# Ledger of designs, part 366: VH-VL binders against q9umr5

Target 1, 268 residues: q9umr5
Amino acid sequence: SYKPVIVVHGLFDSSYSFRHLLEYINETHPGTVVTVLDLFDGRESLRPLWEQVQGFREAVVPIMAKAPQGVHLICYSQGGLVCRALLSVMDDHNVDSFISLSSPQMGQYGDTDYLKWLFPTSMRSNLYRICYSPWGQEFSICNYWHDPHHDDLYLNASSFLALINGERDHPNATVWRKNFLRVGHLVLIGGPDDGVITPWQSSFFGFYDANETVLEMEEQLVYLRDSFGLKTLLARGAIVRCPMAGISHTAWHSNRTLYETCIEPWLS

## First folded at step 17 (VH-VL)

Design ye31 (framework fv_nofazinlimab)
Fold by ESMFold2-Fast, scan of step 17:
Parts: structure tokens; sequence; C-alpha cells
Structure ye31 (fold): chain C 268 residues (1-268), chain A 123 residues (1-123), chain B 112 residues (1-112)
């Protein structure tokens, strides 16, 4: 039988967004138990990411306990960051494949329709003033705001992303790294036509330097220092990169070709 | 002028489905979330769900899971609420209402409402 | 789900006198410093609800200043400083902090 699949949604989403994904899984892996977690739906997706991590942790514990052979995670957009933290804080997770579906793993820095919808009067160049305040850090989108022109503020003020990436010291960093390294496969999916995740290479642990030139994962300090285990995972062959052009942000969970190419092979 | 204009009254049989429309004027449709709320005769207000047309995302009150579907057609600036497997207790006036998600100014919940659509479920 | 409890459920009042409606939530409605998503609606007979107050104390455009909202955490109040005939209707509090959004059971304001 196939390992159970747990799905974690993104910003303003719910389980309804994954109806096509569930159809694809049922077609290719009939009998798979798929649980799409209806936690932090809609407006609640704006709650601090550590609060979301705690809630999702409570929901996944009984699912993992029932599946001693292991589980797979499919985590979409902001949900990929929730799953990153889950893998770090859980001493006993049994995740085989962690499938990160267009998630801003190194953060977000873009003037997108999403940003303008939530911050109509702000530009990406000045959002750091809001996001790197204690007030701003109470909103999920600010927890992964990564302004490459104010890296000092990001490192000091980010209550979530800088910590899970090991960019700022934390007492639990060694345990978080050990826990994260228990994952069987880290499957990274994203593409240049996403239109929301900026830079799109953030889904592959690439990000802007101070000149807004994208540096890929292997050039990142977090990789070079192996801060949370990326270099170790790559060395053991556990990182899969699956970029695909022509897919917009809201279509990653409903594109059959993407599913067959990037997701299906990792759902043992 | 802001308007949310809903479709007309419906009479449905138990077990059938109903689809109510809510047409928004101007830029309201793209800039706002559209929510659905119902009110049974002589009773209070009950939330069903919400769609954010710009993101194509919808979320639902768990009480209606599997029965309610909210969709949006950007080309006609119209949101729809479809409720299936109708029961007599689904007899109610169904309202659409809009919400603005502005983090800096604060969320503006249900600032304008449609006129309501009476749905009667009878045998 | 968050339970919203209103009192009184029936509020007979003399024209020109003040009226007060209480709303209590089963959980804190504080999202973050400065953000508490508690709203008040008025529904006149045969009409759609109309929002009077949002975020605890902010009046909507066109709402007379005789209406005021106050409160924090789990305890909220809508006050009408001097009731007018047009104020007859049912008043609902609503929380938007936790999904699903929930409403109080309603308070019917009537003239004595």
Amino acid sequence: as target 1 above (268 residues)
Amino acid sequence: QVQLVQSGAEVKKPGSSVKVSCKASGGTFSDYAISWVRQAPGQGLEYLGEIIPIFGSANYNEKFKGRVTITADKSTSTAYMELSSLRSEDTAVYYCARTKYDILEGFSDFDYWGQGTMVTVSS
Amino acid sequence: DVVMTQSPLSLPVTLGQPASISCRSSQSLVWSHGNTFLNWFQQRPGQSPRRLIYKVSNRDSGVPDRFSGSGSGTDFTLKISRVEAEDVGVYYCMQGTHEPYTFGQGTKLEIK
C-alpha cells in the first residue's frame, strides 16, 4: 500500500484548492490516504507562522503515529515554510518525501498582486519598515519577508525564516538540523512563470544578493555552512529539483503534467 | 456607486442544488473578498464561506463542507454560491457581502451587503 | 467555533433615552496590537444587515455619532446615546478574528 499523504495549503487557501491534486493521486496511486489539513484557512493563513506550525504539528502527530512506514508531505506556497519548521521541531517525524510546491524557501521580495492586495500603499522597497517591527512579525507574510537591501534588519527581526534557515543563532538549531535531516527526500518545485514568488528561485533556495542578482542554493551562506542540512542532503542524493515553465502560482496544484513529472515519482 | 446585486428567489425540492449569484460593480470584485451569509426565517446570521477572486481561492465553514461551493467569474464580476443536497433547514435568505484585507488600515469586514435571495426548500 | 453571546436579547427603550448592548466572545478576539476584529450590524425589518461599527470602535460612513463601540479582548459594548425611531431593528455583533466568522444571536431594539 502507499504511504499516507498530508497536504498543507498556502496563503488564503483551503482544502478545496487541492481537488485536482487528489484526483491525480487517486488515479496513479489508488488507495492512498490523503489528508488535506483544513487549519489556518482563509484569513487565519495570515497568523504568525510559529502559531501555524504548532497547530499543524498537533494535527500531523496522530497521522504520523498511524503510519509507521512513513508519510509524505505536499506543502504549497507559504505552506512549504510551515512544513520546513515542522520537520525541524519534530524529534520523531517519519516523513519520507517533503514536496515543496512553489514555496518561498529563502523568502519573498516582490511587488506582486498579493502584496498590493494586502499592502495597497506600500512598495517592496519600504515594506521592511513594517515587516521588521514586532507588530509586523505578527503576520505570516512578514515572517518570510526577506529584503536583500536590509539584510541586517532581516537577520535581527525575522522571528521565523532567519531562524529556521539557521541565518541567526537559536538555542535549538542543532536539534532542528538533526530533525530536518531525518527527511528521506526534499523535492523542490517552482518556475519562472509563477508570478508571485519573487525571486522564483527562492523555491530552490536561491535568492537575491544586495544588487538583486540571484545566487543559487550552492552559493548561499546557509548551504555553504550547512546550517540546517542542505549540503548534507544534497551529498546523500536526497534533494530533487523540478523546475517547470508555464505554470502560474495558483496552478501548481492543478496541472497534470507537473504532477506526473515532479510529484508522482515521489509518492511511494 | 457600490452595488452587490443578487439573483431572484428560488423554490427547490429536497435533495436538489441551488446556485445564487452576486454581481459586484466597479473595482469591488477584484479588490475585495466576497462572503456568503444566510438567515433562516426569524433567526440569526450564519456564515457559509468566502472567495477571494484575485487569488481564485475559497474557504468554507466546516459545517457546510462538501455541500457548499463558492466560485467567481472575473469577466462578469459575479460570485456564485452553490449549495447541494438541500434540506428543509436550508430555507433561508442568502446574502453576499464584501471584505477588504488591508493589513495597514485593518480588515474591513462585510462593509456592503447584497439585497438577499430567498431560497425555499419544500417538497 | 467562537461563541458570541449578546445581552439583552430584547431591549425595549424610550425615545431619546440611551441604549446599551453587550457582546461577549468565548475566546479573545485580539489578532495583534491594534487589531481586534469585532463588528456591529443593524438589520431593520425586511432589509439586509448594515454595518455600523468595525474593529471595535470605528464608525462606518453615514452612521450617526450617537452610535459608539467599545471593548477589548472578550467583552464589547455597542451604545446608542439617544435612541431615535429609525433605530428599531435587530443588532448583531460579529467576530472576524477566528474562522469560521460567527455572529451573536441578535438583540431586538423596540420602542416602549
Scores: ipSAE 0.715, ipTM 0.856, lowest interface PAE 1.2, mean pLDDT 92

Design ye32 (framework fv_nofazinlimab)
Fold by ESMFold2-Fast, scan of step 17:
Structure ye32 (fold): chain C 268 residues (1-268), chain A 123 residues (1-123), chain B 112 residues (1-112)
Amino acid sequence: as target 1 above (268 residues)
Amino acid sequence: QVQLVQSGAEVKKPGSSVKVSCKASGGTFSDYAISWVRQAPGQGLEYLGEIIPIFGKANYNEKFKGRVTITADKSTSTAYMELSSLRSEDTAVYYCARTKYDILEGFSDFDYWGQGTMVTVSS
Amino acid sequence: DVVMTQSPLSLPVTLGQPASISCRSSQSLVWSHGNTFLNWFQQRPGQSPRRLIYKVSNRDSGVPDRFSGSGSGTDFTLKISRVEAEDVGVYYCMQGTHEPYTFGQGTKLEIK
């Protein structure tokens, strides 16, 4: 009946964060097998994102193999970037709906509680000195730090986000694009009251230009060049945008109205 | 001066629950994660779980999942550890300890500890 | 879970002599390029644990320089260059690289 659902958590999270989401799915789609992956919980969520991708890949292979009709991914915050990479590196994924819950798809550049807590002696304007070093790139949050005032450093030093977005060359880029394009639906969720993801439009592939003016997805070079398939997916009708106001960062997975509006329709 | 001050000793019956508090003073409660560690008489140290109060996020050692709940009250700078379905094997001193997450300086694990709370489970 | 193994578990030493405690982990504790979350704690009789060393070799403020930590990967050592009477207690290594955090069994240091 219903396709199984795989949930990938975010920074400092564990499976416990998704208890309400599981309740909602059980109510609307009874019998759905939901697996919340308990990998890279807590502090391990700070491990380099490529390392997390390898671990999550090993965990999802048997789940996908047992579901010939396909699976759905629900990926929260940083977890949405893990899922982006999974869809690119897996030659044989059978993902129908990839549901991205407030994930910084074009990166992060904001003074938030997360930033200040992890970098107490740094301002966002000088974080590029740490994040774009080899040391900084060993931490997940620096893997998607995108300073719009040092875009040259981001393009050269980002070991993860610039590569999966096709912003810097990689030998596997053509294969990654082909694999990503197999996804049935890309469901993007986010909103202005998130309070953590900065700019919030990053969840919809929008981002700051050098003047900190937000340019939406269709104005991004990665979209215009179709670097990893966004333009092709949009033309195919496979991209769903579901913005919602009034939801804080830690509430995306526990708001019933959000679930019914943005998630439930894509869990066939 | 950093202090973590814990609630007093408890004597509980098997099957009941206990809730131990840890009040942070002399430092900023919201800047740290608070962990809980126990030590049975004459035994070593065992980790139960951790909370990051500023984000309301808790993570638990799988061994105690379903029995342990860690919470924080930011208004009183107090973290709590509640352990349910108590058994005689849960008799131990329970400690809170704090951790600073700093990418540049590195993680400062368990830099300060509370004085400990003796929990005795007996009939 | 990562298993932390200490040796020896009992360490009788003569005042003024050096002491050494070994700690081995079942998995690498390296985060990256030498960034390793291995800590050492001292617990005096009837007291809470006190951190001596963090990140393999960094001494906490107020910890005498006779204490030193070293090691890499899976093998770590705590050394006391000249043991004093106040050093009596149980010493624990602890890893923070992998969840859940785990401790060694403890080494009881006693004066002969």
Scores: ipSAE 0.750, ipTM 0.870, lowest interface PAE 1.3, mean pLDDT 92

Design ye33 (framework fv_nofazinlimab)
Fold by ESMFold2-Fast, scan of step 17:
Structure ye33 (fold): chain C 268 residues (1-268), chain A 123 residues (1-123), chain B 112 residues (1-112)
Amino acid sequence: as target 1 above (268 residues)
Amino acid sequence: QVQLVQSGAEVKKPGSSVKVSCKASGGTFSDYAISWVRQAPGQGLEYLGEIIPIFGRANYNEKFKGRVTITADKSTSTAYMELSSLRSEDTAVYYCARTKYDILEGFSDFDYWGQGTMVTVSS
Amino acid sequence: DVVMTQSPLSLPVTLGQPASISCRSSQSLVWSHGNTFLNWFQQRPGQSPRRLIYKVSNRDSGVPDRFSGSGSGTDFTLKISRVEAEDVGVYYCMQGTHEPYTFGQGTKLEIK
């Protein structure tokens, strides 16, 4: 009897994207109840992340209640940030493995096809003017835009990521940390050939400094201050890092070798 | 010049599948999402789903999930809508239409439409 | 799903007179400050729908200025200041704020 698996998709995504993932789970862990949440599909994936968190929270409560031995979360791309917030705002979640598939945990700062498609007249260097406005913060992609050259604006204007990472103070920070620390395992997956998540190390809580040099998780203030529990989780042996080269952003949920190496071991 | 050119009329038996094409030109495939909307004879408009060809991502109206599949072929700039397990109620004109997602300017929904494809389901 | 309700469903008008079509949504269509994704389409007999108005009040290129859109929240209006013979057809409102996108049932504009 395996624990149920809840899947949270990414930007412009749908449950159809996870067909291969479901096949892999069925092959290796037959009888697993897998629920791919069809909330905030397509255009709605651009809704503010706090709105998405509330909707996903309402959907996962009954699933968790029916699984007293726990559940696993598999959260892809932007969905990984939704799951980060879920684990913090839910006082009684029973998540064992939180598997983050190429999610921009420290934010995004890249000239990618997504940026060009959503902001056709903007360069990454100018996007802070749009994203850090009240207008921009009504779109999910701007909720985790992290311009390393305008960190003061990011800290002041980010309505989501700066708060969840404990980079700006919030009255609920202590409760959010306590809730997040209940997770059994934090499994981080990502790689250099993703092509969308920039820097790719954002999936492992690394990020650019002001010179665009990547600093890894252990050099981040949020880790050193243990703002939401990363240092405590690492000391507990609860953080798993699984980097893999050769995988593009849209292939993380459909690569068999990736599944067998990074996901399968954590689906008890 | 912008064109969305759809495939010709189809007559299908109940229980079969139909696949309608929509060939896009004028930069549509690189810059726009392509949606599918149907209209039963004498009735209103009903949304089926959407694809973003450059990302290979599709999403569907829950009412049609499991029966509708939307795909795109970048080499021919053609989007396809396949509807399976056909019933008489699926008799309709099927349209493709394009949508621009621009965060600064806002979403531009269905600014241009194909000519429509009549699908008749009869025994 | 968001329900879009149009009134009237049948709108006979005299040439040269104004016409007005109402569209109400079952919930707010406001996405963000300054953006409400409500659109108006015209469908002439035997033709594909053509968009006239997007984001409540923005007129598409090539659409005559006698067409105007207005409204906020859940109540929207399409106005034609001076109806011409070419305006005969069915008019649909459509919301893009919530998925699935939904259309009103249509208003048939006819010359008396």
Scores: ipSAE 0.699, ipTM 0.845, lowest interface PAE 1.4, mean pLDDT 92

Design ye34 (framework fv_nofazinlimab)
Fold by ESMFold2-Fast, scan of step 17:
Structure ye34 (fold): chain C 268 residues (1-268), chain A 123 residues (1-123), chain B 112 residues (1-112)
Amino acid sequence: as target 1 above (268 residues)
Amino acid sequence: QVQLVQSGAEVKKPGSSVKVSCKASGGTFSDYAISWVRQAPGQGLEYLGEIIPIFGIANYNEKFKGRVTITADKSTSTAYMELSSLRSEDTAVYYCARTKYDILEGFSDFDYWGQGTMVTVSS
Amino acid sequence: DVVMTQSPLSLPVTLGQPASISCRSSQSLVWSHGNTFLNWFQQRPGQSPRRLIYKVSNRDSGVPDRFSGSGSGTDFTLKISRVEAEDVGVYYCMQGTHEPYTFGQGTKLEIK
């Protein structure tokens, strides 16, 4: 029998977006119970990420309780950040595979259609003025806005991402790290043709330095300091990196080759 | 001047499907979400769902999930709402309406509406 | 789902007199400081709804200043300072803070 799968969606996403993913899982792992959480859909996906974490936490508790053998998480785009926080705040999660599907794990800094649609009069170079205010931090997209030219402001003002990445100190950091380390596998998926996640290497814990040169995960201070357990997980052989070219942001959950290559092997 | 122009009235039998169109003009279609709202004769307004054409993402009211499908064709600036497995209680005027998602200015909900499409479901 | 309750449901008004419609939500509609997504719509007989007020108190372009919106949290009011014959129709409040978006049951404004 296969462990249940819990799916956490992204920005403005719908459960219908995952119909192909559910078909793939049913074909390769028949009998798998898959729950796509219909919380914070549509515009509510713009609510502060800590509020979303609380709601998703309440929804996953009974699912995990019914599955003593463990569960898998598939978390898409912004949903990958929700799942990062869930794994840290839950003392008793039983997640085996955490599959992060093109999520901005180190943050977002790009002039993409998503940014222009939500901030039509703003440029990426000026968005720090809005996002790093208390008002801006009331919107999920600002919770993971990471301006590499104003890293000091990001570290001070980010109410979510800087804290879960251990980039800024928090009283709960030690407990969050302990909880996160209980995960069986961290499966990171993303690619250069995503078109939304900027830099795309953010899906693999890479990010821009102050000169907009991408530094990979192993060069990040959060990895080197092992702030929330990435170095420990990598040493255990628990981190899987699965980059794939040719996939746009809204196609990660509906590409069969990606599913077979990057997701299927981790659904025990 | 912005207009949302909807397709004409439909009479359908129970169990069939209906597909209503909403064509945007006088502005940029890709800058807006298009929502669908219905009104049964003599009754109030009920939200069905919305699509963000620029991303092809649709979100639905749980009450209609599995029966409603909202799509968009960016090349013709047209959004569509298809409702399947029709019942007599689906008889209503169906409206499309625009929403602008702007974090700085705040969301502009349903700022412009189509003229409505009467869908009658009868045996 | 957020329940939107309007009162009164029927509002007969003498021409030139003021009219007031109340709208109460089952949950707070505050998103963030300065953003409460409560809207008011007017539907004249045989016509599509037309937005009058957005974000509690902001009047749409072309809407006469005799229309005003106020309120906070869960309690909201639409006021018409001097009712005119063209104001006949059904008025709906609508919340956009929580999905699914929900409407009040409507208030029929009639000239007596």
Scores: ipSAE 0.742, ipTM 0.864, lowest interface PAE 1.2, mean pLDDT 92

Design ye35 (framework fv_nofazinlimab)
Fold by ESMFold2-Fast, scan of step 17:
Structure ye35 (fold): chain C 268 residues (1-268), chain A 123 residues (1-123), chain B 112 residues (1-112)
Amino acid sequence: as target 1 above (268 residues)
Amino acid sequence: QVQLVQSGAEVKKPGSSVKVSCKASGGTFSDYAISWVRQAPGQGLEYLGEIIPIFGLANYNEKFKGRVTITADKSTSTAYMELSSLRSEDTAVYYCARTKYDILEGFSDFDYWGQGTMVTVSS
Amino acid sequence: DVVMTQSPLSLPVTLGQPASISCRSSQSLVWSHGNTFLNWFQQRPGQSPRRLIYKVSNRDSGVPDRFSGSGSGTDFTLKISRVEAEDVGVYYCMQGTHEPYTFGQGTKLEIK
């Protein structure tokens, strides 16, 4: 039988957005038990990411316990960061495939409709003043705001992303790395036409330098230092990169070709 | 001047569906979320769901999932609420209301409401 | 779902006298320090609800200063310092901290 699949949604999202994904899985892997977690829906998706991690942790424990052969995670947008932290904080996770669906794994720095809608009087260049305050860190979007022009502030103020990426020291870093390395496959999906995730290469652990030139994963200090295990996973052949053009941010979970190419092969 | 203008009253038979519209003016439609709330005669207020038009993302009260669908047409600044499999218990005034999600200023919940649309379900 | 309980449900008041409505939530409505999404609405007969107070104590533009909101955590109060004839209607508290958003059952304010 197929391993159970756990789905974690993104900003302002809910289980309803994944109805097409569930149809695709049912067609190609009939009998798969798919659980789309209805936690932190809508407005609650703006809660601090560590709070969301705790809530999702409590929800996934019984699902994982019932599946001794393992489970798969499909984590969309902001949900991919929740799943990154879950894999690090859980000493006993049994995740085979972690499918990260257009998630800002190295952070976000963009003038997009999301930014304008949540911060209508701010440009990306001045958002660091709000996000890197204690107030801003009470909102999920600020937990992964990564201003490449104020990297010192990002490293000091980020309560979430800088810690899970090993960019700032944490007492649990060694344990988090050990836990994350238990994952079977890290499947990274994203593309240039997403329109929200900025830079789009953040979905593949690439990010801007101080000149806004994108450096890919293998050029990042977190990779070179193997801070949470990316270099080790790549050496094991456990990292899969699946970029696809022509897909907008809200279409990743409803595109059949994307599903067949990037997701279906990893649902054993 | 901000206005939310709703479509007119509807009389429906059990088992049918109804679609109510809410047209926004006096502000940028895409800057707000549009929520739907109903009120049965002589009763209190009950939340059905919300849409963020700029992203096409809708979220629903679990009680109505599978029966309610909320959509938006950005070109006409109009949000729609469709309720299917109607029962007599669905007889109510249906309101649209707007919410601003602003992290710096704080969330502004239900600051302006439409005039309401009476939906009567009877055989 | 968060349950919002209002008291009293019926509030007969003499013109010019003060009125007070209590609202209690089954869970804390605090989002973060300084942010609690508790709102008060007025519904006059035959009209749509109108927001009076947002984030516990902030008055909407055009709302008379005789209306005030206070409270924290799970316990909230709406006060009218001098009731006027135009205040007749039903008052609802509403929480926006947890989904789904929920309303109190309403308090009907009537003139004696």
Scores: ipSAE 0.756, ipTM 0.877, lowest interface PAE 1.3, mean pLDDT 92

Design ye36 (framework fv_nofazinlimab)
Fold by ESMFold2-Fast, scan of step 17:
Structure ye36 (fold): chain C 268 residues (1-268), chain A 123 residues (1-123), chain B 112 residues (1-112)
Amino acid sequence: as target 1 above (268 residues)
Amino acid sequence: QVQLVQSGAEVKKPGSSVKVSCKASGGTFSDYAISWVRQAPGQGLEYLGEIIPIFGQANYNEKFKGRVTITADKSTSTAYMELSSLRSEDTAVYYCARTKYDILEGFSDFDYWGQGTMVTVSS
Amino acid sequence: DVVMTQSPLSLPVTLGQPASISCRSSQSLVWSHGNTFLNWFQQRPGQSPRRLIYKVSNRDSGVPDRFSGSGSGTDFTLKISRVEAEDVGVYYCMQGTHEPYTFGQGTKLEIK
């Protein structure tokens, strides 16, 4: 009776990270078919996001086809961006709830441990030199690097995020918007103690302006222009915002209170 | 200088579990991923999985899914590999090895290895 | 899983002569410009593996220049220009482009 759930992981992640999430779902919605996609695990999570979208698309098509009543997506960290693109490129998706767990929906701009781990000698201020090159765009983390001080370079060079956000023109933009708008609910989850997603409000479509002042979703040009449907979804009552303090980046999928408050209500 | 020092040899019965440790020197522990690789007597190398200690994130070779758990304790700079439901076929030397994910320099796969830990599964 | 196939599996060599080991992958190991994650390891009897070559052709610090790696796509070669007694051991190729990482069967180099 419950709709199937498809889980898409994040950077350097795998299905093992979701063992607690699966326990919670089994306890509250027994009998739910949960598929955690084991694609682009570990190192392969660094592959270009469009390549990941293609692979995940192939995996979700048969799952969606077997569930005419619809499916739910739970997409963690960079996986939330994969799911954003899936909803746009699939003319026939039947996603009811798209649950985004601390995903950098407007991009990333921060000196985090992930940045230092992948770019030991780089600072957020100079990473644009690498990420906005053709070479850098072959890595997933650069596909959503959004330097607010080099917005012209971001708009020109971003092969993924600027396109799915409608910040740069694409021939398929109108179709992508139409497809995205078919989603039943967009559930946004994130919080100030994440420690990785910077600014944390990126999980709620907020982001830095050129002075590094965070502007919320309703102040973003992509919202005001309704470039991919956020304004329409909000007007429809389809956007849910569920911020929670006290949760670090790797704990969103393993916190029971978070699950009960932000995820459980949207699984039926 | 990096050194990876592993725990001593283990003899286990079929159906039990074993937990092997890999202690890294100095402050390099959090800068690298720690991988686990095994080698059965007279045979080749087989990858089990890896962990990024700084984030506690682990991923596993599908062949060992459900049986292998890799963890890290940052306070002691030690990574652990636990293998459950042991069979005679799990008799092998288990190695930890270090990987650096530097996008500019390129990934440095398995640049330093531990000395190995012999695990014997015998009734 | 990507299958790594080495040949020969047994390599008897006369001291001072060259030796060559081939490694073939069942899938392309190319990730991006310059990034092909093909590595070569040496395992001396009773010791842990030691990396010799990373990213197809880059020698590790301390590895003698008589060792060289080459190749592209699916076909790779490790060459030793002059085999020395200390080179005895098993050589493994390993790919890191696709998860799970996989190794060749190993080539046992022995002095005849």
Scores: ipSAE 0.722, ipTM 0.862, lowest interface PAE 1.5, mean pLDDT 92

Design ye37 (framework fv_nofazinlimab)
Fold by ESMFold2-Fast, scan of step 17:
Structure ye37 (fold): chain C 268 residues (1-268), chain A 123 residues (1-123), chain B 112 residues (1-112)
Amino acid sequence: as target 1 above (268 residues)
Amino acid sequence: QVQLVQSGAEVKKPGSSVKVSCKASGGTFSDYAISWVRQAPGQGLEYLGEIIPIFGHANYNEKFKGRVTITADKSTSTAYMELSSLRSEDTAVYYCARTKYDILEGFSDFDYWGQGTMVTVSS
Amino acid sequence: DVVMTQSPLSLPVTLGQPASISCRSSQSLVWSHGNTFLNWFQQRPGQSPRRLIYKVSNRDSGVPDRFSGSGSGTDFTLKISRVEAEDVGVYYCMQGTHEPYTFGQGTKLEIK
């Protein structure tokens, strides 16, 4: 039988967004137990990411305990960052495939409708003033705001992403790395037509330098230092990169071709 | 002026579905979330769910999951609430209301309401 | 679900006298420092609800200054310093901190 699947949603999302994904899984892997976690739905998705990690951790423990053969995680958008931290803080997780659907793994720096909606009087160039304050860090979107023109402020003020990426020291870094390395497969999915995740290569651990030129994962200091295990996972053959053009941000979990190409092969 | 204009009264049979509309004007539709709240005759207010048109995402009160569907049409600045498997206890005035999510100012919950739509479920 | 409890449920007042309505939540409504999503609404007979107060104490544009909100954590109060005839109606508190959003049962303000 198939390993159970746990789904973690994104910003302002809920379980309803994954109805097509559940149909696809049922068609190709009938009998799979799929749990879409209805935690931090809607506005609660704006709560600090460490708070969300704690809540999701409590929810996944009994699911993992009932599946000694292992589980798979499918984590969408912001949810991919929750899952990244979850895998680091859980010393006994049994996750086989961690499937990250268009998640800003190195952070976000873009003038999108999302930014304008939440910060109607701000531009991406000045959002660092708010996000890198104690006030801003009480909101999930600011926890992964990564302004490449103020990298010093990001490294000092980010309460979540800089820590989980090992870009700033943390007492638990060694344990977090050990825990994360327990994952069987890290499946990274994203694409140039997403329209929200900026740069889109953030879904593959690429990001802007100070000139807004994208540097890929292998050029990132976190990879070169192996801060949380990316270099080790890649050497182990455990990282899968599945870029796909033509998919907008809200369509990753409802595109059949994407599912068949990038997700289905990793659901044992 | 900010206005939320709802569709007219409906009379429905038990087991049928009803779809109520809420058209926004006097502001940018995509700047706001639209929530649905109902009030049975002589009773208090009960939250059904919310949609954020720019994200295309809806979130529902667990009590109504499986029966309520909230959608939005950005081209007409209109939000819809559909309630299925109607029962006599679903007889109520259904309201739409708007919310602004502003990180700097804080959330502005239900600042403007529609006029309400009476839905009667009977024989 | 967060339970919102109002008292009194029936509030007869004399014109020009003050009125006070209490609202208690079953759990804290604090989101973060400075952000508590507690709102007050007025519903006049035959009309849709109208928001008076948002985030505990902030008065909406056009709402007379005789209306004030206060409170913290789980205990909140709406005060009307001098009741006018147009204030007749039902008053509801509402929390937006936790999903699903919930309302108090309503307080009917009537003139003696």
Scores: ipSAE 0.715, ipTM 0.856, lowest interface PAE 1.4, mean pLDDT 92

